VH-VL binders against Putative pre-16S rRNA nuclease. Designs and how they scored, part 24

Target 1, 151 residues: Putative pre-16S rRNA nuclease, of Pelagibacter ubique (q4flq5)
Amino acid sequence: MITIEDFKIKHTNKVRFIGLDLGSKRIGVSICDERQSIATPFKTINKTNTNELIDELKIIIKDNNIGGIIVGNPVNMDGSLGRSAQSVNDVASNISKSIDLPVILWDERLSTVGAFNLSSLLDVNVSKRVKTIDQNAAAFILQGAIDFLNN
Short names: E, the ipSAE of ESMFold2; O, the ipSAE of OpenDDE; V2, 0.75 times the mean of E and O plus 0.25 times the DockQ between their complexes.

## First folded at step 13 (VH-VL; framework fv_gatralimab)

Design t44 (from t27 with light chain D33Y; at its last look DockQ between E and O 0.34; V2 from the best seeds 0.00; counts 0 for: pae E 9.4 > 2)
Fold by OpenDDE, look of step 13:
Structure t44 (fold): chain C 151 residues (1-151), chain A 128 residues (1-128), chain B 111 residues (1-111)
Amino acid sequence: as target 1 above (151 residues)
Amino acid sequence: EVQLVESGGGLVQPGGSLRLSCAASGFTFSSYYMNWVRQAPGKGLEWVGEIRNKALSYTTHYAESVKGRFTISRDDSKNSLYLQMNSLKTEDTAVYYCARGPEYILGSGSWSDYFDPWGQGTTVTVSS
Amino acid sequence: DIVMTQTPLSLSVTPGQPASISCKSSQSLLDSYGKTYLNWVLQKPGQSPQRLIYEVSKRFSGVPDRFSGSGSGTDFTLKISRVEAEDVGVYYCMQSIQHPTFGQGTKLEIK
């Protein structure tokens, strides 16, 4: 795994990314174009274990020629890691070990999308979180990351 | 009824080894983090270690005081939690409790962190 | 590690009078998803620890309503409106946003 900042320093070639929102009731998946200009919602995944998730990701990665994985990291505002961030990190780590692609944790605090911020995405209300997923949380995560890389 | 029952405590010499067990019943053991907590005589509660569930690849964390010496494992098929204690020290003398941690299911989008129940504890005495 | 600091460390209370225990954490216990992982645990003499409060203010089943938890961020309080003899023991605040850590404990005695 690598941070977006470190990735930016080490990598210069543009590849297609898959974006993952692992923090909600449904796992959101997004994909960006080859130019890393636009992230679009791809699908939602309902899995109960990491291995099943990884298997499905392998298929998506292969079918769409993905060269990297962006995972939303729900870091607390003070920089600490709560249970959500910790679990995301564990899942991301497992993904990294199983899939031979760079796995980048995207600090969701860095998102500049007006309708998409940490407080909105990580609302305590489950209904609101589901709504956020329906509002393409994974795409916003990925868009934030690729915007960061492009600037 | 949700229950945890520790076993395996005893007297051991410094440098020795001991393996504790915790038997769980009354809940879906495999969905929960599990913890070991100990209490030295006349002292407060000290977290020993945590093992997360299968969804998180059974990741473990340990207190610095036991890191490298203690190993936590679990067998979900047996609803059992284990604490392998090696290179025991006198300061490891304590009552050891197993305690249920949070429930986590990938894709659930929710956490339950009751940190309940606690077992009745098993006593470990390290003495020459 | 998150450091939990309780005050006072001991408390002697006349039956029927209120009691209050403070707990401070070295960092926020608020998760990005909105839950605050602060627990209160009671260990009665000669017994194993038992749950009282989770998520700052939520009482476990069977816990009398004379127990109440409050606070946010890094500052938390456990209150007992009317202390009874059965309330004697050591109270611990515990955070579980990371691997659990405990306060020093507050010993509650009856005058």
Scores: ipSAE 0.578, ipTM 0.854, lowest interface PAE 1.0, mean pLDDT 91
Fold by ESMFold2, look of step 13:
Structure t44 (fold): chain C 151 residues (1-151), chain A 128 residues (1-128), chain B 111 residues (1-111)
Amino acid sequence: as target 1 above (151 residues)
Amino acid sequence: EVQLVESGGGLVQPGGSLRLSCAASGFTFSSYYMNWVRQAPGKGLEWVGEIRNKALSYTTHYAESVKGRFTISRDDSKNSLYLQMNSLKTEDTAVYYCARGPEYILGSGSWSDYFDPWGQGTTVTVSS
Amino acid sequence: DIVMTQTPLSLSVTPGQPASISCKSSQSLLDSYGKTYLNWVLQKPGQSPQRLIYEVSKRFSGVPDRFSGSGSGTDFTLKISRVEAEDVGVYYCMQSIQHPTFGQGTKLEIK
C-alpha cells in the first residue's frame, strides 16, 4: 500500500491502471488506456473471498499489461475512517501483499469535486470529462485518480 | 443451530479482574467478526468492542469507556471468544452479550455491519 | 462518539394502532459508497436483543412487513403499521458506520 504521491513518483507511462470498487454489491473493475487519460468500465467480479478476487485480478493484470491498482476509499462524509473504510483498506492491503504492483487508495469524496476542480484548471474539455465520470463507480474512481496523476 | 453461550460472569471487587467466555456453534466461527455488548441494570445497550478474523489480523477495537482495561481475544480452533476485564469499576456492572458481526465477504452486497445472533448474556457485578 | 437520540423514550399503544419511533444521529451515517449504517434492534421482555432492520429499511427474514424503516443522513424512523401484543419490548436504533452506539431505547407497551 502506498500514497497517491508515492504512486505518482513510481508509476510508468506505458502501462494501464485498473480501478476497483470494493464497497458495492458487486466488485466493479475499470481500466484506463496506456496514456492514462480515460477510464472506462471493464468487468464485474462476483467472488466470495479475497483469494478468489486476487486470482481473478492476476489474470486481468497479465492479459492487459496492468501496472497499478487504484482502490476507492469509502471514507465517511465527514472525512473520518469508518468500519467500512477499514475493511476496504484491509482487502487492499491483502491485494498489495499478494500482487507485486503498486496499490493506492483514492478518496471518493473528492473524486468529482477534486477531479473536476483539477480538470477545470488543466483541461479545455471539462464537459466531456464530467460526462465520462457518470458511467459507473469503478470508472469514476479511476478517472479521479488518473486526472490527479496527470497533473 | 447457530448458538452463542456466554459464561464466566460473577461478583468481583472494584479493581479486580474477570474473564468472560463465549462458546460458538452452528456456523463457521473463524469467518466472522465478533463483538461484546453490555447492558447496565435498567439501562440501554453499550458496545464494548470487536475482534476481526485471521484474514484481517485479528484487529480489535474498543469503546473509549473500556479501552486499556479490557482485552478481546479469540481462539478459532476452539470456536471461542473471550473478554479479559481488568481494573474493574462499579460502572462496569452489566449483563455482557457476545454478538456475531459480519462475515468477511467481498462484493456481495451483504457487507452489513449488524449483530446476529446475540448470546443469552452473563452477568458481571462489580461491588465493594 | 456518534450520539443516537430516540424519541419517544416510552409509548403505550392499543393493539391494532400504529406506532412510530424517531432516531436522530449526531453525524451522518452515510458513507461515500452510498450505504447508510442504521440498524434497529428489539429486546423483548426477559430476552436478549434480536435483529429487526438493517441498512435503514431492510427487514431480516422472519420480521413481519408491518415493520418498516425509513430515513437518510441523520434522521430515521421505525414504523409499526398495526401493533400486535408480541411487539412489546424495547426498541433501539444503532449506528455502525463507526464504533457502534445505540439510542437510549423506546419502550413499547400495550394498553
Scores: ipSAE 0.006, ipTM 0.603, lowest interface PAE 9.4, mean pLDDT 82
ESMFold2 (binder alone), look of step 13: mean pLDDT 90; pTM 0.896

Design t45 (from t27 with heavy chain K54R I105Y; at its last look DockQ between E and O 0.64; V2 from the best seeds 0.00; counts 0 for: pae E 3.1 > 2)
Fold by OpenDDE, look of step 13:
Structure t45 (fold): chain C 151 residues (1-151), chain A 128 residues (1-128), chain B 111 residues (1-111)
Amino acid sequence: as target 1 above (151 residues)
Amino acid sequence: EVQLVESGGGLVQPGGSLRLSCAASGFTFSSYYMNWVRQAPGKGLEWVGEIRNRALSYTTHYAESVKGRFTISRDDSKNSLYLQMNSLKTEDTAVYYCARGPEYYLGSGSWSDYFDPWGQGTTVTVSS
Amino acid sequence: DIVMTQTPLSLSVTPGQPASISCKSSQSLLDSDGKTYLNWVLQKPGQSPQRLIYEVSKRFSGVPDRFSGSGSGTDFTLKISRVEAEDVGVYYCMQSIQHPTFGQGTKLEIK
């Protein structure tokens, strides 16, 4: 696993990314274009364990020529890692071990900038930082990350 | 009734090894994180480590004091939790408790809390 | 690791009188899910620990209403409105937002 900041420093090639929202009952998946300009909701995955998730991700990655995985990291506002962040990290770690692609944890606090403002959407639609539903959240996560990379 | 029962404690020399077991009953063991907590004689409680459930591929985490020496594992088919202790030190002397952690499902976002219930503990004494 | 600090470390109380234990955490225990993961654990003499309070103020089943928890962020309090003989033991605050850590413990004795 690698941070988005470290990834930005090390990688210059434009590849398609997949975005994952692991914070909802159903896992949201998004994919961006090859230019890393726009993230689009792709699908929702209903899996009960990480291995099943990984199997499905492998298919998606292959079919769509994905070159990286962006995983939303629900970091608390004070920078601490709560239970959700810890579980996300475990899942992301397992993904990284099983899939030969860079896995980037995207700090969701940074999504306040760009075309999609995750924080603003959360404030408008849901109280107490509850994420938007399903694949839309994944798209916002990915859009935040690619916007960061493009700036 | 939800219950945890530890076993395997005993006397061991420094550098030795010991394997503790915890038998769970009364709940869906496979859905929960499981923890080990220890208490040295006359001291407070210290978290030793946890093993998460199948949803998270049985990932483990350890206290710094036991990293590299202790290994936590589980057998969901037997409702059993284990603590393999190697390279034991005198400071590892303690009563060791197994304690149920949160219930977790992938993506659920819903958590139960830690340490309900506790076992009765098993005593490990490391002495020359 | 999150450091939990309890005060006082010992408390002697006359039966029927109230008791109060403070617990401070080195960082906020409020998680993104809106829950604050502060627990109180009691270990009675010769017994295994038992959970009394979770999420700051929620009593476990069977816990008398004499026990109450309060606080937010990094400052928490356990109160016993009327201490009874059966309340003797060591009380620990415990955070569970990360890997659990415990306070030093507060030994409650009866005068």
Scores: ipSAE 0.634, ipTM 0.862, lowest interface PAE 1.0, mean pLDDT 91
Fold by ESMFold2, look of step 13:
Structure t45 (fold): chain C 151 residues (1-151), chain A 128 residues (1-128), chain B 111 residues (1-111)
Amino acid sequence: as target 1 above (151 residues)
Amino acid sequence: EVQLVESGGGLVQPGGSLRLSCAASGFTFSSYYMNWVRQAPGKGLEWVGEIRNRALSYTTHYAESVKGRFTISRDDSKNSLYLQMNSLKTEDTAVYYCARGPEYYLGSGSWSDYFDPWGQGTTVTVSS
Amino acid sequence: DIVMTQTPLSLSVTPGQPASISCKSSQSLLDSDGKTYLNWVLQKPGQSPQRLIYEVSKRFSGVPDRFSGSGSGTDFTLKISRVEAEDVGVYYCMQSIQHPTFGQGTKLEIK
């Protein structure tokens, strides 16, 4: 695996990415367009272990010409890797060993904080925006990462 | 009854090797993280390492003091945990405990389950 | 590694009197899942360690209610409201938010 900062330096355009929310049993998958501008919800995976998840990811990758995988990283607010983040990192590492695409951990604090900050600054209904983000967590993760890559 | 039974301890000389076993019973071994913890004579507890379960493809983690010298493995078909100890040093002298960690499911593990049960321990003495 | 520091390292208590053990961690034990992964372990003389308290204050099955845990962040306390002869042994705090690490242990003795 590589950091999003390292990937930005080495990144080539013209492929789609998928985003993964590994923080729940019903694993959310999002996908972006080939211009890497807009992330949308794509699929929900309900698999019991990492090997079964990898098998399904391989199908998605082949069917959609995927060139990279963005995994939400649930680091603690102080930046430390607790048990939740450690388990996500273990899964991501196993994906990286089994799939020959870049696998990138995206700090979920940046995606969540960004959405909340924008909503607060624009006096938008925070309750509705939070509900929408929770419903589409994998898309929120991927959108944060592709926004970073495009700036 | 959930049970862990260690075996394979003994006397070895510095630089030698030894393999410890832990036989598990009374639970679904393949769904649990498994650990080795040791206690030097008259000293406190020291975590040695952990092997993950099937859900995380059996990834291993080690204390810095043993990294590169010790290898944890498991055989879920035999409900057995192993510790291969190479390049042994006198400071590796300890009682070695097998200890069960949490049951993990993809995306929803509970990390509160360190450690229950513990085995009875097996003694390793590294001495000239 | 997260360093766990216990005080006192030895404690002599008259039966029936309270006891208190402090544990400090070098960093927060609060995970992003909202749980705090601080544990207490007891090793009675000649026995294997046994689980006592998890998630700061939750007693493991069969642990008497005279044992209570408290604390948050980096500062934690184990209290025994009324020490009994069966409580002798070494008490360890242990974090499990990362690779587990133990405090040095507190040996509880009866006067």
Scores: ipSAE 0.388, ipTM 0.762, lowest interface PAE 3.1, mean pLDDT 86
ESMFold2 (binder alone), look of step 13: mean pLDDT 90; pTM 0.915

## First folded at step 14 (VH-VL; framework fv_gatralimab)

Design t46 (from t27 with heavy chain G107N; at its last look DockQ between E and O 0.38; V2 from the best seeds 0.47)
Fold by OpenDDE, look of step 14:
Structure t46 (fold): chain C 151 residues (1-151), chain A 128 residues (1-128), chain B 111 residues (1-111)
Amino acid sequence: as target 1 above (151 residues)
Amino acid sequence: EVQLVESGGGLVQPGGSLRLSCAASGFTFSSYYMNWVRQAPGKGLEWVGEIRNKALSYTTHYAESVKGRFTISRDDSKNSLYLQMNSLKTEDTAVYYCARGPEYILNSGSWSDYFDPWGQGTTVTVSS
Amino acid sequence: DIVMTQTPLSLSVTPGQPASISCKSSQSLLDSDGKTYLNWVLQKPGQSPQRLIYEVSKRFSGVPDRFSGSGSGTDFTLKISRVEAEDVGVYYCMQSIQHPTFGQGTKLEIK
């Protein structure tokens, strides 16, 4: 895994990134455009272990010509790392070791709360909102990161 | 009944090696983090290390005092936890306990925090 | 590592009297999931450690209601309303928000 600054340096060309919400409940996946301007929900992965997740990610990465991986980091507001952050770090580390792409952890605190409410914008049906909430979180994570990278 | 049973303790020379085992029963072993905790004679409890479950690719963490010398592993098919101890020092003398950590299931959305049960412990004595 | 500090390190109590043990953590034990990962563990003489309290105030099955845990953030307390002979042992606070760390232990004796 690398820092977001190093990530920025490494990517001189515009490539698509994948965003991951590795929260404790479901795995949200988002993908941005090649211009790295807009992140959109892609899918939810329902795997039971990291290896299965990695296998599916490899497919997604290949099929969508992904050039980088952004993983949401659920850092506590006080900057401490709780159980979720620790587990995310472990998963992200394994992803980094198994997939030959730059992987960064994106501090979710850096994203403005309320600035990107994808679920409210994309879904009019409550049941659909619940179903896609994890995907929306992943899009939010990725959008935050690419916005940072574009500045 | 949830149970943990340690074995493999004994007397060993400084610089020697020893392998401890912990047999688990009565619960879904594969879903839980597992820990080793030790207690030197007349001292408090010291966390030695943990191994996470398959969901997290069996990631391990160690106390600084044992890093590079101890290795934790598990065999979920045998409901077994292991502690390989190399380059043993006199200060490693202790009763070693295995203890069940939290249950973690990928995509579960919840954690269960059980540091229970503890095994009966197995004694490791490092002495010349 | 999160440092856990207990006070007192020893306590002598007359049977039937209350006891109180304090535990302080070097950082907050409140996690993003809303849970505070503070535990109390008792080791009776000649026995293995056993859990008493988890998440600050929740008693494990079989733990008498005379045991109670309280606190938040970085300050926690274990209280025994009426100490009994069977309560003799060493009490440890333990955080589990990260890899576990223990307090020094508090030895409880009967007068």
Scores: ipSAE 0.507, ipTM 0.834, lowest interface PAE 1.3, mean pLDDT 90
Fold by ESMFold2, look of step 14:
Structure t46 (fold): chain C 151 residues (1-151), chain A 128 residues (1-128), chain B 111 residues (1-111)
Amino acid sequence: as target 1 above (151 residues)
Amino acid sequence: EVQLVESGGGLVQPGGSLRLSCAASGFTFSSYYMNWVRQAPGKGLEWVGEIRNKALSYTTHYAESVKGRFTISRDDSKNSLYLQMNSLKTEDTAVYYCARGPEYILNSGSWSDYFDPWGQGTTVTVSS
Amino acid sequence: DIVMTQTPLSLSVTPGQPASISCKSSQSLLDSDGKTYLNWVLQKPGQSPQRLIYEVSKRFSGVPDRFSGSGSGTDFTLKISRVEAEDVGVYYCMQSIQHPTFGQGTKLEIK
């Protein structure tokens, strides 16, 4: 895995990314356009182990020509890395070894702010938001990351 | 029956080397991060280090007090954990325990934490 | 490193009486998953350490209900409602939100 700061310095040529929310049993996946301007919900993966997750990610990557993977990092509110962040980091590391693409961690505290801003701009009701929360969380993670990369 | 059994402790001079072993049984050894914890005579518990599983390339982490001198390894085919101790110092004198850490899984509803079980410990004495 | 501070370091209790041990951490042990990773470990004389309590207040398998844990954030307590002879040993609090660190230990003796 590489840091998003290092990736920002080095990356060229815009590619599509997917965003992952690994913080629960249901794994949210989001995708962005080739210009890396807008992240949108994509799908939910219900797998119990990392190898099954990796197999499904490989299909998504091939079908959508993905050039990078953004993984939400569930950092504690005080900025510390707890048990959840450790678990996500371990899974992300395993993904990084099995998939020959950049795998980048993104601080989910910034995505929380982004989720608030996006919800105020989107015409979605609370009922629909509940049904797609995991996909929306993944989209907010990816949106935060691509906004950072474009600065 | 989940069990950890250490061996290889003994008396060694400062600057010497010693290799500890831990035999595991009763659980899927390869799924767990494994740890060494030590206890100097009359003192409290001190974490020594951890080794992760094959999926994470057996990466290791160490307490600063042992970094560069101790090496943790494992052999999943033998259900065994090892601690290679080099450049031993008198302050390394302790009972050394192997202890089972977290299970590597992708499921928030099924995880374990530090430490269960602990081995019986093996005594390392570093003195002139 | 998260520093774990126990008080008292030594405790002498008449059999059948309660005991209480305090543990304070240098930072919050609350994780983003809503769980607090504070543990209590008991080392009986001449034995290996063994799990006693996890997630602040949950008893490990086989631990009698006279043991109870409480606390939140950085301030935690282990209570024994009625001390028995088998309870003698050294009690450690331990955080597992990061690489584990232990308190200094509290030696419990029968007087």
Scores: ipSAE 0.486, ipTM 0.776, lowest interface PAE 2.0, mean pLDDT 85
ESMFold2 (binder alone), look of step 14: mean pLDDT 91; pTM 0.919

Design t47 (from t27 with heavy chain G107D; at its last look DockQ between E and O 0.31; V2 from the best seeds 0.00; counts 0 for: pae E 4.7 > 2)
Fold by OpenDDE, look of step 14:
Structure t47 (fold): chain C 151 residues (1-151), chain A 128 residues (1-128), chain B 111 residues (1-111)
Amino acid sequence: as target 1 above (151 residues)
Amino acid sequence: EVQLVESGGGLVQPGGSLRLSCAASGFTFSSYYMNWVRQAPGKGLEWVGEIRNKALSYTTHYAESVKGRFTISRDDSKNSLYLQMNSLKTEDTAVYYCARGPEYILDSGSWSDYFDPWGQGTTVTVSS
Amino acid sequence: DIVMTQTPLSLSVTPGQPASISCKSSQSLLDSDGKTYLNWVLQKPGQSPQRLIYEVSKRFSGVPDRFSGSGSGTDFTLKISRVEAEDVGVYYCMQSIQHPTFGQGTKLEIK
């Protein structure tokens, strides 16, 4: 894994990034455009272990010509790392070791708190809202990162 | 009944090696983190290290005092936890306990608490 | 590592009297999931450590209600309303928000 600054340096050309929400429940996946302007929800991965996740990510990466991986980092508000952050770090580390792409952890505190609730505001169907909440979270994670990278 | 049983303790010379085992029963071993905790004679409890479950690719973490010398591994098919101790020092003398960590499922985010239950411990003595 | 500090390190109590043990952590034990990962562990003489309290105030199954845990953030307390002979042992506070660390232990004896 590398820093976001190094990540920026490494990517002189515009490539698509994948965003991952490795939160406590389910795995949200988002992908941005080649211009790195807009992140959109892609899918939810239902895997029980990191290896299966990695296998599926490899497919997604290949099929969508992904050039980098952004992983949401659920850092506590006081900057400390809780259980979720530790688990995310472990998963991200394994992803980095298994997939030959730059991987960064994105501090979720840098994203607007309200952004993660967008699905509750936009979706009129409760079942759809529940189903896609993780995907939306991944999109906001990725959007935050690419916005930072574009500045 | 949830049970942990340690074995493999003994007397070893400084610089020597020893391998401890922990046999688990009564629960879905593969779903849980597993820990080693030790207690030097007349001293408090010290966390030695943990191995996470398959969901997290069996990632391991160690106390600074044992990093580079101790290795934790597991065999889920045998419901077994291991602690390989190399380059042993006199200060490694202790009763070594295996203890169940939290349950973790990647797609559910379910957590339980640490250290329920503890084994009975196995004694490691490092002495010349 | 999170440092756990217990006070007192030893306590002698007359049976039937209350006991109190303090535990302080070097940083907050409140996690993003809303849980505070402070535990109490008891090791009775000649026995393995055993679960007592988790998440600050929740008793494990079989733990008498005379045991109670309280606190928040970085300050925690274990209270025994009426100490009994079977309560003799060493009590440890333990954080589990990160890799576990223990307090020094508090030895409880009967007068």
Scores: ipSAE 0.504, ipTM 0.833, lowest interface PAE 1.3, mean pLDDT 90
Fold by ESMFold2, look of step 14:
Structure t47 (fold): chain C 151 residues (1-151), chain A 128 residues (1-128), chain B 111 residues (1-111)
Amino acid sequence: as target 1 above (151 residues)
Amino acid sequence: EVQLVESGGGLVQPGGSLRLSCAASGFTFSSYYMNWVRQAPGKGLEWVGEIRNKALSYTTHYAESVKGRFTISRDDSKNSLYLQMNSLKTEDTAVYYCARGPEYILDSGSWSDYFDPWGQGTTVTVSS
Amino acid sequence: DIVMTQTPLSLSVTPGQPASISCKSSQSLLDSDGKTYLNWVLQKPGQSPQRLIYEVSKRFSGVPDRFSGSGSGTDFTLKISRVEAEDVGVYYCMQSIQHPTFGQGTKLEIK
């Protein structure tokens, strides 16, 4: 894995990124446009094990010309790194070893609030709202990162 | 039946070295993060260190009191955990337990899985 | 880094009566996943430690329901509603929000 600052230096425009919310059994996936301007919800992967997750990610990467992976880092509200952050870091490290693309951690503080507000405004049904919440959190994560990269 | 059995304890002089082993059975050893915990005579429990699995390149973490002197390793083909202890001090005198930590999975809740089971322990005595 | 402080360090209880052990942590054990990583461990005389309670209040398999845990943030309590002879031993609280650290232990004896 690399820092977002190092990635800002290295990355090129013209590729898409995906954003991942690894904080639950349902993994939210978001994707941005080729101009890296707007992140949108993409899909939800039901987590079973890391190898199955990696296989699904490889399909998404190939089908969508993905050049980077942004993973939400669930730091505690006080800035401390607890066990949820350690679990995400372990999974992201395994993804980074298995997929030859940059994998970057992005600070998740307050990201769920933004995603929840957007989902509520769209008034989706209960089952789709749960999936959309995961995807919206992933979109919020990715949007934060691409906004930083465009600074 | 899930079991952990330590061996390799003994009497050693200060400044000496000793290697402890822990034999695991009854579970998929390679899937779990593994730990060493020690207990000095008449005292409480102290975590010594942890080793991750192959997917995380067997990354290790240590208590400050043993950093630079102790090395944890594992051999998944033998279901075995090891503790190499160098530059031993009298303060290292303790019963040493191997203990199973969390299974490597995607969920943060696994970190509630400290510790089950524990081994029976092996005694290390560091004295002149 | 996280210091765990138990009180009392020794406790003598009449059989059939309740017992209570306090544990305080130097920082919050609440994680961003909403879980609190506070554990209780029992070491019976002559035995290896054994898992008792996890996530503050959840009993490990085979643990009698006379054991209950409570608390939040930094303040936690283990209660035994009716102490039995088999409950004798040393009780440790332990945090697992970071690499584990233990309290000093509370020795429980029957009087």
Scores: ipSAE 0.222, ipTM 0.707, lowest interface PAE 4.7, mean pLDDT 84
ESMFold2 (binder alone), look of step 14: mean pLDDT 91; pTM 0.920

